# Designs tried in a protein design chat: VH-VL binders against Cytochrome c oxidase assembly factor 8 (COA8). Part 198

Target 1, 167 residues: Cytochrome c oxidase assembly factor 8 (COA8), of Homo sapiens (Human) (q96il0)
Amino acid sequence: APERGAERRDTAPSGVSRFCPPRKSCHDWIGPPDKYSNLRPVHFYIPENESPLEQKLRKLRQETQEWNQQFWANQNLTFSKEKEEFIHSRLKTKGLGLRTESGQKATLNAEEMADFYKEFLSKNFQKHMYYNRDWYKRNFAITFFMGKVALERIWNKLKQKQKKRSN
Short names: E, the ipSAE of ESMFold2; O, the ipSAE of OpenDDE; V2, 0.75 times the mean of E and O plus 0.25 times the DockQ between their complexes.

## First folded at step 18 (VH-VL)

Design mj10 (from mi1 with heavy chain S52R; framework fv_ebronucimab; at its last look DockQ between E and O 0.46; V2 from the best seeds 0.63)
Fold by ESMFold2, look of step 18:
Structure mj10 (fold): chain C 167 residues (1-167), chain A 124 residues (1-124), chain B 111 residues (1-111)
Amino acid sequence: as target 1 above (167 residues)
Amino acid sequence: EVQLVESGGGLVQPGRSLRLSCAASGFTFSSYTMNWVRQAPGKGLEWVSEIRSSGSRTSYADSVQGRFTISRDNGKNSLYLQMNSLRAEDTALYFCAKETPFDYLWGTYAFDIWGQGTMVTVSS
Amino acid sequence: QSELTQPRSVSGSPGQSVTISCTGSSSNIGKGYDVHWYQQHPGKAPKLLISGNSNRPSGVPDRFSGSKSGNTASLTISGLQAEDEADYYCQSYDSRLSGYVFGTGTDVTVL
């Protein structure tokens, strides 16, 4: 559907976006960020005459998206949990409560929080190394098969043009 | 060692329900598409259902569509098959099977690890 | 129900070669989908024997080979041995059914 001008555009939503690809779309769609992983899912088009090679590529892309979403959802939860534990531990060491006198969550200053970020990166180094290795392997495979599909489509166009002229 | 162990089979009356489980160990369960395959006594193999690695996508054979539901719990390394409205024709040994990793050169997916199966008998 | 046709049985003497055919249609093998082969001994789970038409997984003897042409895939066992006596199933994908299909199965007997 066509988008209207800014005067009719909704304000950014406070919750999860409701995304639905158009009916009979001929193209893949990139959706809004997922609530937990903060990644944009791809909504894959399935052509009426999907070739076996196209199906292989689609399945690989779907599985890679699922793998990536699971990884970042888990890392976001781990980050949040360890951040809260770090703040709680440092406040306890300073003799402070978890809440200010006004009831708001007590916080650490930027220098203190920098220690958390350094510790988090160090603790999760190996996990992110494995993720990066697998990410590159998967994306190389996807690129390779995208090339194969592109060649297949070019061949189909050439065959169709020759057939049309001979008919 | 890589292992799949099915459970939850048994004797049930037609029209009733049964839930099968498959416990996985020795591999990263959440990375692989999983399948159920059944084999009626003295008969061949029949594919039943597929579930993708996150559980977000499923597919079913026509013979079980609308009656069976495949699911997984990646936190428990477990695969499930909820079987409703059971019929005599559903009598079979039910296997869970793991798909291979994507083959980078040929892009093949095959079923490389199978469980021992759990027997489901549907009779009066 | 099976979409892929295999002979009911095949037999051979030790050391001989046997070939098992797997015939499909334009919605599966004939469309270009891969064929996989599984071996099943009595009372046991199936075991992957050949993937991607001709690829032999680690631990599968090189006397097993696979091929595909047109609507038909073939599994050849060269130098038949007693332990090869089992049921053999081909498998492919079917676009009309949107799912996997297995062959009818072949009982290989070693005489």
Scores: ipSAE 0.611, ipTM 0.846, lowest interface PAE 1.4, mean pLDDT 85
Fold by OpenDDE, look of step 18:
Structure mj10 (fold): chain C 167 residues (1-167), chain A 124 residues (1-124), chain B 111 residues (1-111)
Amino acid sequence: as target 1 above (167 residues)
Amino acid sequence: EVQLVESGGGLVQPGRSLRLSCAASGFTFSSYTMNWVRQAPGKGLEWVSEIRSSGSRTSYADSVQGRFTISRDNGKNSLYLQMNSLRAEDTALYFCAKETPFDYLWGTYAFDIWGQGTMVTVSS
Amino acid sequence: QSELTQPRSVSGSPGQSVTISCTGSSSNIGKGYDVHWYQQHPGKAPKLLISGNSNRPSGVPDRFSGSKSGNTASLTISGLQAEDEADYYCQSYDSRLSGYVFGTGTDVTVL
């Protein structure tokens, strides 16, 4: 049977080395942590006889994964940017340079950084609340569809057993 | 307002290449799966290609497999269709279509937003 | 190409009810994939009319209803109006094609 055209994983032009599992894989693969989100992507296997319900579940899982990857990639970038700006601002206020006498990047002490973290969390509190709400919604839906798929599989197995007994 | 605007259509000779673009506005483009659908003159709708929100997965109709490439730039809110080795049968109005948000109850995917389309004519 | 089969045309008088059938196979509708319906006026883009066999998006009139049984989906337009004159397309997923499939389209005319 001609190997129906492998889904060309078009690498996003952003040069992000996306983990590509072997083309002949028959199972899900977990990739290395993404450089931006730090989340490990899952590459979902698509069985030849995937049911509509299994497809829905897979699509939901994939969409949820993509949603998480995007959220944390953006959040980490924002965090890094704001952290750097905070450090620069504080060093400037102190009359200190951005580099130490040894040429190392100047850093703030733990107490000063604690202020940054507190402010950052406060500023992003609502965003995190919405994220958490949607995270739960998605995961509940996933769990629900997992249950449906499990029931479908049980039913199909029972039907197959009945058919084998009748022959 | 949620909008999709296709561009890049035109008259081309068989065997040539063309690149279509779709500009999205009014929604979080990076969160949605995007599709290309075409309609030959006086004919029905034909699905052409799909790309996931992250761009990590693409799929194609058999009629365009190996010739067309769907891509996206989420930073520019843009969808693309690179069409190579064009044939007369590829003559159609090409629509950009957005998938619906996931229905958490039913898990259904439909195309809720469509562009006005861009016309591609492949003729000698 | 595996297409969902629709009647070429359906006609009715204002206020009547018309039904458009969409017949698939064991690889699409019969397998249990959802059916969506689109309305397309001449020279316009398709508009989502019904999602997931029977769900009506916001802004779609109540006179539009969808159903599915076996390998066949149906769109019913009750209280047919002049503005309902358009092409109607069903859409589903086909496991053999590993992609979306549209119906052949139905031209609805208001007499």
Scores: ipSAE 0.765, ipTM 0.916, lowest interface PAE 0.7, mean pLDDT 91
ESMFold2 (binder alone), look of step 18: mean pLDDT 91; pTM 0.943

Design mj11 (from mi1 with heavy chain S52K; framework fv_ebronucimab; at its last look DockQ between E and O 0.50; V2 from the best seeds 0.59)
Fold by ESMFold2, look of step 18:
Structure mj11 (fold): chain C 167 residues (1-167), chain A 124 residues (1-124), chain B 111 residues (1-111)
Amino acid sequence: as target 1 above (167 residues)
Amino acid sequence: EVQLVESGGGLVQPGRSLRLSCAASGFTFSSYTMNWVRQAPGKGLEWVSEIKSSGSRTSYADSVQGRFTISRDNGKNSLYLQMNSLRAEDTALYFCAKETPFDYLWGTYAFDIWGQGTMVTVSS
Amino acid sequence: QSELTQPRSVSGSPGQSVTISCTGSSSNIGKGYDVHWYQQHPGKAPKLLISGNSNRPSGVPDRFSGSKSGNTASLTISGLQAEDEADYYCQSYDSRLSGYVFGTGTDVTVL
């Protein structure tokens, strides 16, 4: 009967998903959706013969994934926090309590909630503009390094073919 | 001003533990990979550990694997090194260092900002 | 050895050129990983001097230059000045160790 051992693990306090693929995996893995960002992380395989250029590409892809996960996790948390603060602030301005007469959480009507969505988008517009700019810069860089890796592999094939004919 | 300030060094007996801190200021700490590098008295530099910007991935030199734990708190702009089961050969000045941002032209990473170091002496 | 090999010391007169070698193996420099150079004055933290084999960060004098070929990287200080008296370290990545490695360090003396 296979033994997998008991594992006791403290949860990390800072929030990003800690997907862990099978030990000694030799393939890229796509993990479950991150609880906070809703994005699926890729766990990249590192072959023993990875070239320095291939490492640069992998690191860029890893860092881009982490940056993207962090952005959406933070944005989702900010949205939830600011929505709640907006509701509480508007209820206070109207002289209303946080609960209705029946004890349910008081909320705002659809017109008032539309004010929230408009204000949230306006307030966070510049942040999303910088995100889009950086996403495109990263994507162009990834494509560029993919091309460099492809050329490196072609060059290695030519070098090996020439060496075999010399032997 | 951009700076890194280490603290928490001192004299410790072998087998004991010590926790180093590195306070960052003047840059967006959460955007950068951070490293610990040490230098034994009269000796050269030795890389110790790396932690990615989110804290999601860490790596360690073989000499400290299993004994040292790198961590960070991006809310406090702080980097940490928990050093357990200390040995005499861990005696060194410990620096924290920031990696450069990804260079989209050349794809290189170097250590561009260093702290002044905090001294750890492991002696009975 | 997990270290990159550098000469223990190098000396030169003011205005002369000195070259510091940094020799690695097939798992680091010889595999093609980038080499970085750091300057360290006594009692001070290291300072980045050269990144990516030959890139000079802003504020580093143009008399510092770097190159790499095969298993060996070189740092050249042209027109040696008194303030260049310091220790110099190379750094690369090692695929066998899955981590960074530094050179043994070179003490540059200005005569």
Scores: ipSAE 0.547, ipTM 0.811, lowest interface PAE 1.9, mean pLDDT 84
Fold by OpenDDE, look of step 18:
Structure mj11 (fold): chain C 167 residues (1-167), chain A 124 residues (1-124), chain B 111 residues (1-111)
Amino acid sequence: as target 1 above (167 residues)
Amino acid sequence: EVQLVESGGGLVQPGRSLRLSCAASGFTFSSYTMNWVRQAPGKGLEWVSEIKSSGSRTSYADSVQGRFTISRDNGKNSLYLQMNSLRAEDTALYFCAKETPFDYLWGTYAFDIWGQGTMVTVSS
Amino acid sequence: QSELTQPRSVSGSPGQSVTISCTGSSSNIGKGYDVHWYQQHPGKAPKLLISGNSNRPSGVPDRFSGSKSGNTASLTISGLQAEDEADYYCQSYDSRLSGYVFGTGTDVTVL
């Protein structure tokens, strides 16, 4: 009985590109595109006197970034895998090899690939709908907290000005 | 069912090392910040360490800074705590704790799921 | 270690209300960080009771309520029941420690 090879679920290696900004940086840094998600990670600066509200905002942004990175990394892997499987299946059905006579990887024409894209989008439609919903929820929350932080900063500046006038 | 199960505790001599593990089930482990919290016998709770969902950021209590290392394997739904240079003061029940999902209204982070803990005893 | 200060013990009769205080400093509760409350029965893991000063997770009875004012948070248990006998811990974040801090714990006894 042939040992059913355990399908190694190629979980995207959690190798988030450890872009390390300079230690003395007082700013957010944008890293290069991640190799799996193709998203540019942001390294968030933590101020020495970070307020609780600023911390909440930072944590929300960071969590949202990680959520996006994971989603797209997995989606891209799934896409690549399914695309390759589709190509192989179609080539096999045509009686064509995986390589051309010139040794190049055999490809399908644009029309055949259009069928794949349509099928892939249809299959993943619900997944994308949920992603979009959550994306909007997260971004609205981020915007809301950004507004709160802005108000807090204005208020703190006003208090400081009043204290300076009273002395 | 959402569950955290700690393991790897035991009796060790001072200066030795121990590695704790926490197995997560019933939730998307890779989406949550994880923590270690300890409780010395007959004492209160003490936060030990945090690791973000991606593992990109870690933090430690001063009491364990430089000696303990928190890590995670999201593919295995596992959290780890490497404890080096153990001291008698490190004797405690060690809990794995999951942070709540982000509250979009209040932005609160609490520990909503806890394991039963694994006991670490450091004694000569 | 900058711990949040709780009373060592609080007692009450069944049906009474008891309040547990959690006093912090300008680096934690007083700075505006949220306070969470946990219940721990003997030999059990802590259970989240209150999140974000006053929010009750699903499955937590309405007799548990949280509040916060200045440097002090409070957990009130109304209609005290025998099952409420446990240790209670507050938790917050401390900016000086750059980490989470727990209260000293309060033993609640039902008389």
Scores: ipSAE 0.705, ipTM 0.885, lowest interface PAE 0.7, mean pLDDT 90
ESMFold2 (binder alone), look of step 18: mean pLDDT 92; pTM 0.943

Design mj12 (from mi1 with heavy chain T33R; framework fv_ebronucimab; at its last look DockQ between E and O 0.67; V2 from the best seeds 0.68)
Fold by ESMFold2, look of step 18:
Structure mj12 (fold): chain C 167 residues (1-167), chain A 124 residues (1-124), chain B 111 residues (1-111)
Amino acid sequence: as target 1 above (167 residues)
Amino acid sequence: EVQLVESGGGLVQPGRSLRLSCAASGFTFSSYRMNWVRQAPGKGLEWVSEISSSGSRTSYADSVQGRFTISRDNGKNSLYLQMNSLRAEDTALYFCAKETPFDYLWGTYAFDIWGQGTMVTVSS
Amino acid sequence: QSELTQPRSVSGSPGQSVTISCTGSSSNIGKGYDVHWYQQHPGKAPKLLISGNSNRPSGVPDRFSGSKSGNTASLTISGLQAEDEADYYCQSYDSRLSGYVFGTGTDVTVL
């Protein structure tokens, strides 16, 4: 049955999202932000009588989502780790503690933090260039196959209209 | 230098459990979907299970659904198959296989790299 | 059990052409799913030979060709050579099973 296939193909793992779409949904669902990547996962609808071409498109979209979430989860962790290390290193170089004498968390000013952002961007420039290249390749493929699916659905509707008239 | 190496096979009694491992090298493991495929002695190939590149999605052949669990650890470049409630008909050489990336022109996914397999024998 | 049907064995002399059929149903090949072909020499792992019905991966000789029509896919080996002696399997997807299916396998013998 369709209900069994949809549940088997679209359940989220325990380590990602806790959202579970309604069993009877006929639409893709957007879940809450993933705790690691901050990206909202799409829970893909599996159409009744999914065609082989529709399956190819769905698999491509699913794998692209997983790739994108893995990339940004890693980048978010790296950014947070390196930001904290930068702040602590600069505070230590100035002879300052982690907290001010008033007890507030010690920070760096905007000019000093701009140094961190510049350094982070420089370190990760090549990685983000490869990400952008792959992002465009994936989105080109998705768009191409979305067009092929749209044409397939139009042809199927036209064939159904001819069948009705022949009765 | 692209390799998949299975391990963990052996002789076990019916009803018992066994865990297979597959170590990947020479490619970016986390970028590809992975599969287990088995081959009973003197018989053909039978698909067992698939896992998505992140591990978030899995699927199983009806013959193993509910008894086998596929998993992966992308940090260790490793694929696993936990086999519970083993039966005599599970006796086979178990291969791990890598899927190709999506081909943007033809949209096909095939199994392009295979390990040499690890033998699982289930008998009294 | 649902499997794709292949002839049990096929034989030919060196230089001849051999065709292996792979017959499925309306839930797999007949629905339009791609067919892939694998070659397996004795004691070795399968090797991808044809993907997406007719595409040859790098390193596969052009004497191997594939096609698909209706419920049936075909692998043709033109100019049969001694090293082509092996088992051959087709593979597709089955929508009823929600999973991959392999053919029964064909033993190709070079006389």
Scores: ipSAE 0.604, ipTM 0.840, lowest interface PAE 1.6, mean pLDDT 85
Fold by OpenDDE, look of step 18:
Structure mj12 (fold): chain C 167 residues (1-167), chain A 124 residues (1-124), chain B 111 residues (1-111)
Amino acid sequence: as target 1 above (167 residues)
Amino acid sequence: EVQLVESGGGLVQPGRSLRLSCAASGFTFSSYRMNWVRQAPGKGLEWVSEISSSGSRTSYADSVQGRFTISRDNGKNSLYLQMNSLRAEDTALYFCAKETPFDYLWGTYAFDIWGQGTMVTVSS
Amino acid sequence: QSELTQPRSVSGSPGQSVTISCTGSSSNIGKGYDVHWYQQHPGKAPKLLISGNSNRPSGVPDRFSGSKSGNTASLTISGLQAEDEADYYCQSYDSRLSGYVFGTGTDVTVL
């Protein structure tokens, strides 16, 4: 009876159209950009004989990915909201409507929008600094664990070769 | 103060459904994986289910696979366990448990915060 | 369900040292997964005592120590106190179950 490999069915919560790789895939897959974060999610392959170290690495990568997805999704939403509020406020101050005579959404000029971007970046500076710090911390850890996994794999290959020579 | 508070437990008949809730406070709920662990009366601890920080990944013990569904609402700082097709063997105190932050040196995951549990009794 | 095996009970006098063993298999502890330890007083939630085989969280007394060798992890309680009377559980991951596993639990009694 073929051992039913415990397909960890990553059951995506019902509402988000999550990219599902082919069931027989033995590789990591990159999905389309997320609609909120604009980041491309990676679906990580889980090998049948995953080592504890490989699992730790995978979990770290997955957690880091989710952290990035959440951060940028929230940041993009905040940006979009504040941008819209800024535009509306400025148009109102100018006595202009939200729509042009042609029915198009009224926009501000590049100079006015530059002020918004400057203010937004200034307001979110600390948030971005913390993000960058944590981003580096996570990626350094990932790189460190990748190195450990690589060493483990080399060692296991050497042991297997020695065992084959002894038989 | 970091706290987890379970609710939704009660007496149910076999084959019925129940939904447990866990309210989180005092920490950034959306940053941590969450788990359900149960303890039958006078018995040991049994892991039930895990959910990732975003809710995108879930895992279940074989004993509850296909019957239970773990979910979360990060906007409400809430964890849920939908329990369907309940059995007498599901009678237990159900704990909500938070995983530790990832240890960047050792890569260890443990359950550092636990709720007080909510009792589920499945009886005819 | 493949559980980690613990002694049912361990007893000691105040000030003595007691050791609780947690024996696993090649699919969990023996595979190299980390072991965590929890203390549970009657009617209370479990409390994390040891993380990652030997790491003590903040607020856990230094009299608690963890070790791991082969398929067996151990929790040692040095200078046993009356407050240490509780149930103790080891926890790890099992690759066959693709999930977390707990030990059978050990009742520690202070004589």
Scores: ipSAE 0.769, ipTM 0.917, lowest interface PAE 0.7, mean pLDDT 91
ESMFold2 (binder alone), look of step 18: mean pLDDT 92; pTM 0.948

Design mj13 (from mi1 with light chain Y93W; framework fv_ebronucimab; at its last look DockQ between E and O 0.48; V2 from the best seeds 0.67)
Fold by OpenDDE, look of step 18:
Structure mj13 (fold): chain C 167 residues (1-167), chain A 124 residues (1-124), chain B 111 residues (1-111)
Amino acid sequence: as target 1 above (167 residues)
Amino acid sequence: EVQLVESGGGLVQPGRSLRLSCAASGFTFSSYTMNWVRQAPGKGLEWVSEISSSGSRTSYADSVQGRFTISRDNGKNSLYLQMNSLRAEDTALYFCAKETPFDYLWGTYAFDIWGQGTMVTVSS
Amino acid sequence: QSELTQPRSVSGSPGQSVTISCTGSSSNIGKGYDVHWYQQHPGKAPKLLISGNSNRPSGVPDRFSGSKSGNTASLTISGLQAEDEADYYCQSWDSRLSGYVFGTGTDVTVL
């Protein structure tokens, strides 16, 4: 009986959905939406001859991705928690139970929920402003490094063509 | 004040396991890549392992690959290094090191904050 | 492990300038990866001295300067002071190791 080598699944700590692409992949992979952030993670391929600029770009993209994942995961959790608390508070104020007679989760009407959304957005306005600012900074930097990498690649291709013509 | 404090070092026999901890304070721990660096007595610095801000990515030096596991708990502002199958060559002062914020102009990565280190001695 | 090569020791008199070299290979410094410098006093943790070849963090004196050419990075300490007596390490990235690499370290003594 062939000893099934127990692939020690590096048990990721429970909270981060580790999308693992196939080991022999030579391209970037997009994973399913994360359960908390709802963002699709990208697994970046690392070329064997990665240049320093390509590495910097990759690292920046990876860090930016992780930053986005963390922000939205936390924001979604906060939103869900505050929404539930709001619903419970309002139902209690109305003298209503948390469940309907049919056993369904009691909900508020659209108007009442509009108040929650307005309040939530107002409360988190500054947080979203900082997020947007940092999002633009990161993406501008990414674009800048993409340009540098593109130029480097063009230059390397030109040098290779010159060397082939000289031989 | 920005601070890293290592703990969990000690004397262990070869083949045994040890878990190091690093407690972070004074900065947003969850926003930074963290590293372990070691220094054998009277020797230079050696990079050991890296973990990304979310913990989704890890890397190891060849000398510790398959034996050491880096992890983090962002809720506790803590970095960990699980060291298995310890060898005499693993005897070192182990530092926790924080990477610099990403330089959006130059894209440089250095270690700007270091702990005091925790000593691991592997001896029979 | 591919270490960056540093001189074992460098010495100078107070007020003099000393230079520490850090020589790498085509897989690290020569490939164009940035070099960082650390100062380590006896019994202390390393301190970041130079980031990205020549950038000084806040609180680092202007007498410290970094440069890089080809496969070699250099740390220059101008106006050497008694407090500069320490071990100095360069650091870079190595593409073969897919990891950080440190220099062998240089002991700077003030005579």
Scores: ipSAE 0.824, ipTM 0.934, lowest interface PAE 0.7, mean pLDDT 91
Fold by ESMFold2, look of step 18:
Structure mj13 (fold): chain C 167 residues (1-167), chain A 124 residues (1-124), chain B 111 residues (1-111)
Amino acid sequence: as target 1 above (167 residues)
Amino acid sequence: EVQLVESGGGLVQPGRSLRLSCAASGFTFSSYTMNWVRQAPGKGLEWVSEISSSGSRTSYADSVQGRFTISRDNGKNSLYLQMNSLRAEDTALYFCAKETPFDYLWGTYAFDIWGQGTMVTVSS
Amino acid sequence: QSELTQPRSVSGSPGQSVTISCTGSSSNIGKGYDVHWYQQHPGKAPKLLISGNSNRPSGVPDRFSGSKSGNTASLTISGLQAEDEADYYCQSWDSRLSGYVFGTGTDVTVL
């Protein structure tokens, strides 16, 4: 589920793994978590001698990060909004107020919150399916271009060894 | 219908400011890099600025850097160009343009959708 | 700042082929960046004609073709038609400027 907050229930990855993207580029995350998406942004370095192919890869990685950040920021906001609406609705049907006697927000137990989780998953299933498909497609494309860049650098190194570019 | 509509152009004096808007419809605005391109009367196209899909990355032509600020509001499907310290050479028809999606085979990007432009005239 | 060089004008009769050149430098086309082509009729917005050197977007007729070699890209219009009378611009990326650059533009006249 969302990393913003789950009360009274463990957020163990077994249920959450189907909503979260796989982390195919973990070594590049260097910033603090974004407060809406909970993802760590990568700050990309632009080398002075960046080739056109290297630029294509960098732009693909940058756009994929932005797409991923926007998706999870929107989903976390939607999750929080619908969670609060669910809690309010269930508290009203139980005849309880929105606040405890200490003035703090009333909440639901773990079993009651499990109903919310099931409803949220069912409502958003197709959106998350398309997200997962696109995430894997983007990660395979990034890997493909990383391979092309690696071959480009090997080829340039071999050309220098042959002294055909020694001028 | 996929459409971009610019507005906010007009006649202004040198040294003053102007804010252009571009309203997008018919596509998922937040998925694409956006650009401003200008064309002085009787002249060719000149790239002005780009902004990434989330708004987190921006770039500017040397001629406008430090004076112009590109921004976007993905909730309103809108692109903006804040133009400060305007000069006579900024006089042009200003277009907004949508960048194509990343081509997973060849990695190409081009400007596939353009607005009709909004005219900015900077003169005394 | 830097511009890609195009001929000022090109003319052809209906049915003929015309070719527009776009010459850059080692910081743009010569470095290997893609070249795109746009068509602009008078008083209208530019329209994408060729992307990635040679790819035709959906809806662009087969008579338009593009190629690139060294510092130079070319747009060829085969079977010239009256509606092809317009301005044509090439575009690439320039690593020194860290930005897009357009060509100087070519006015195509159908005789």
Scores: ipSAE 0.652, ipTM 0.862, lowest interface PAE 1.3, mean pLDDT 84
ESMFold2 (binder alone), look of step 18: mean pLDDT 92; pTM 0.944

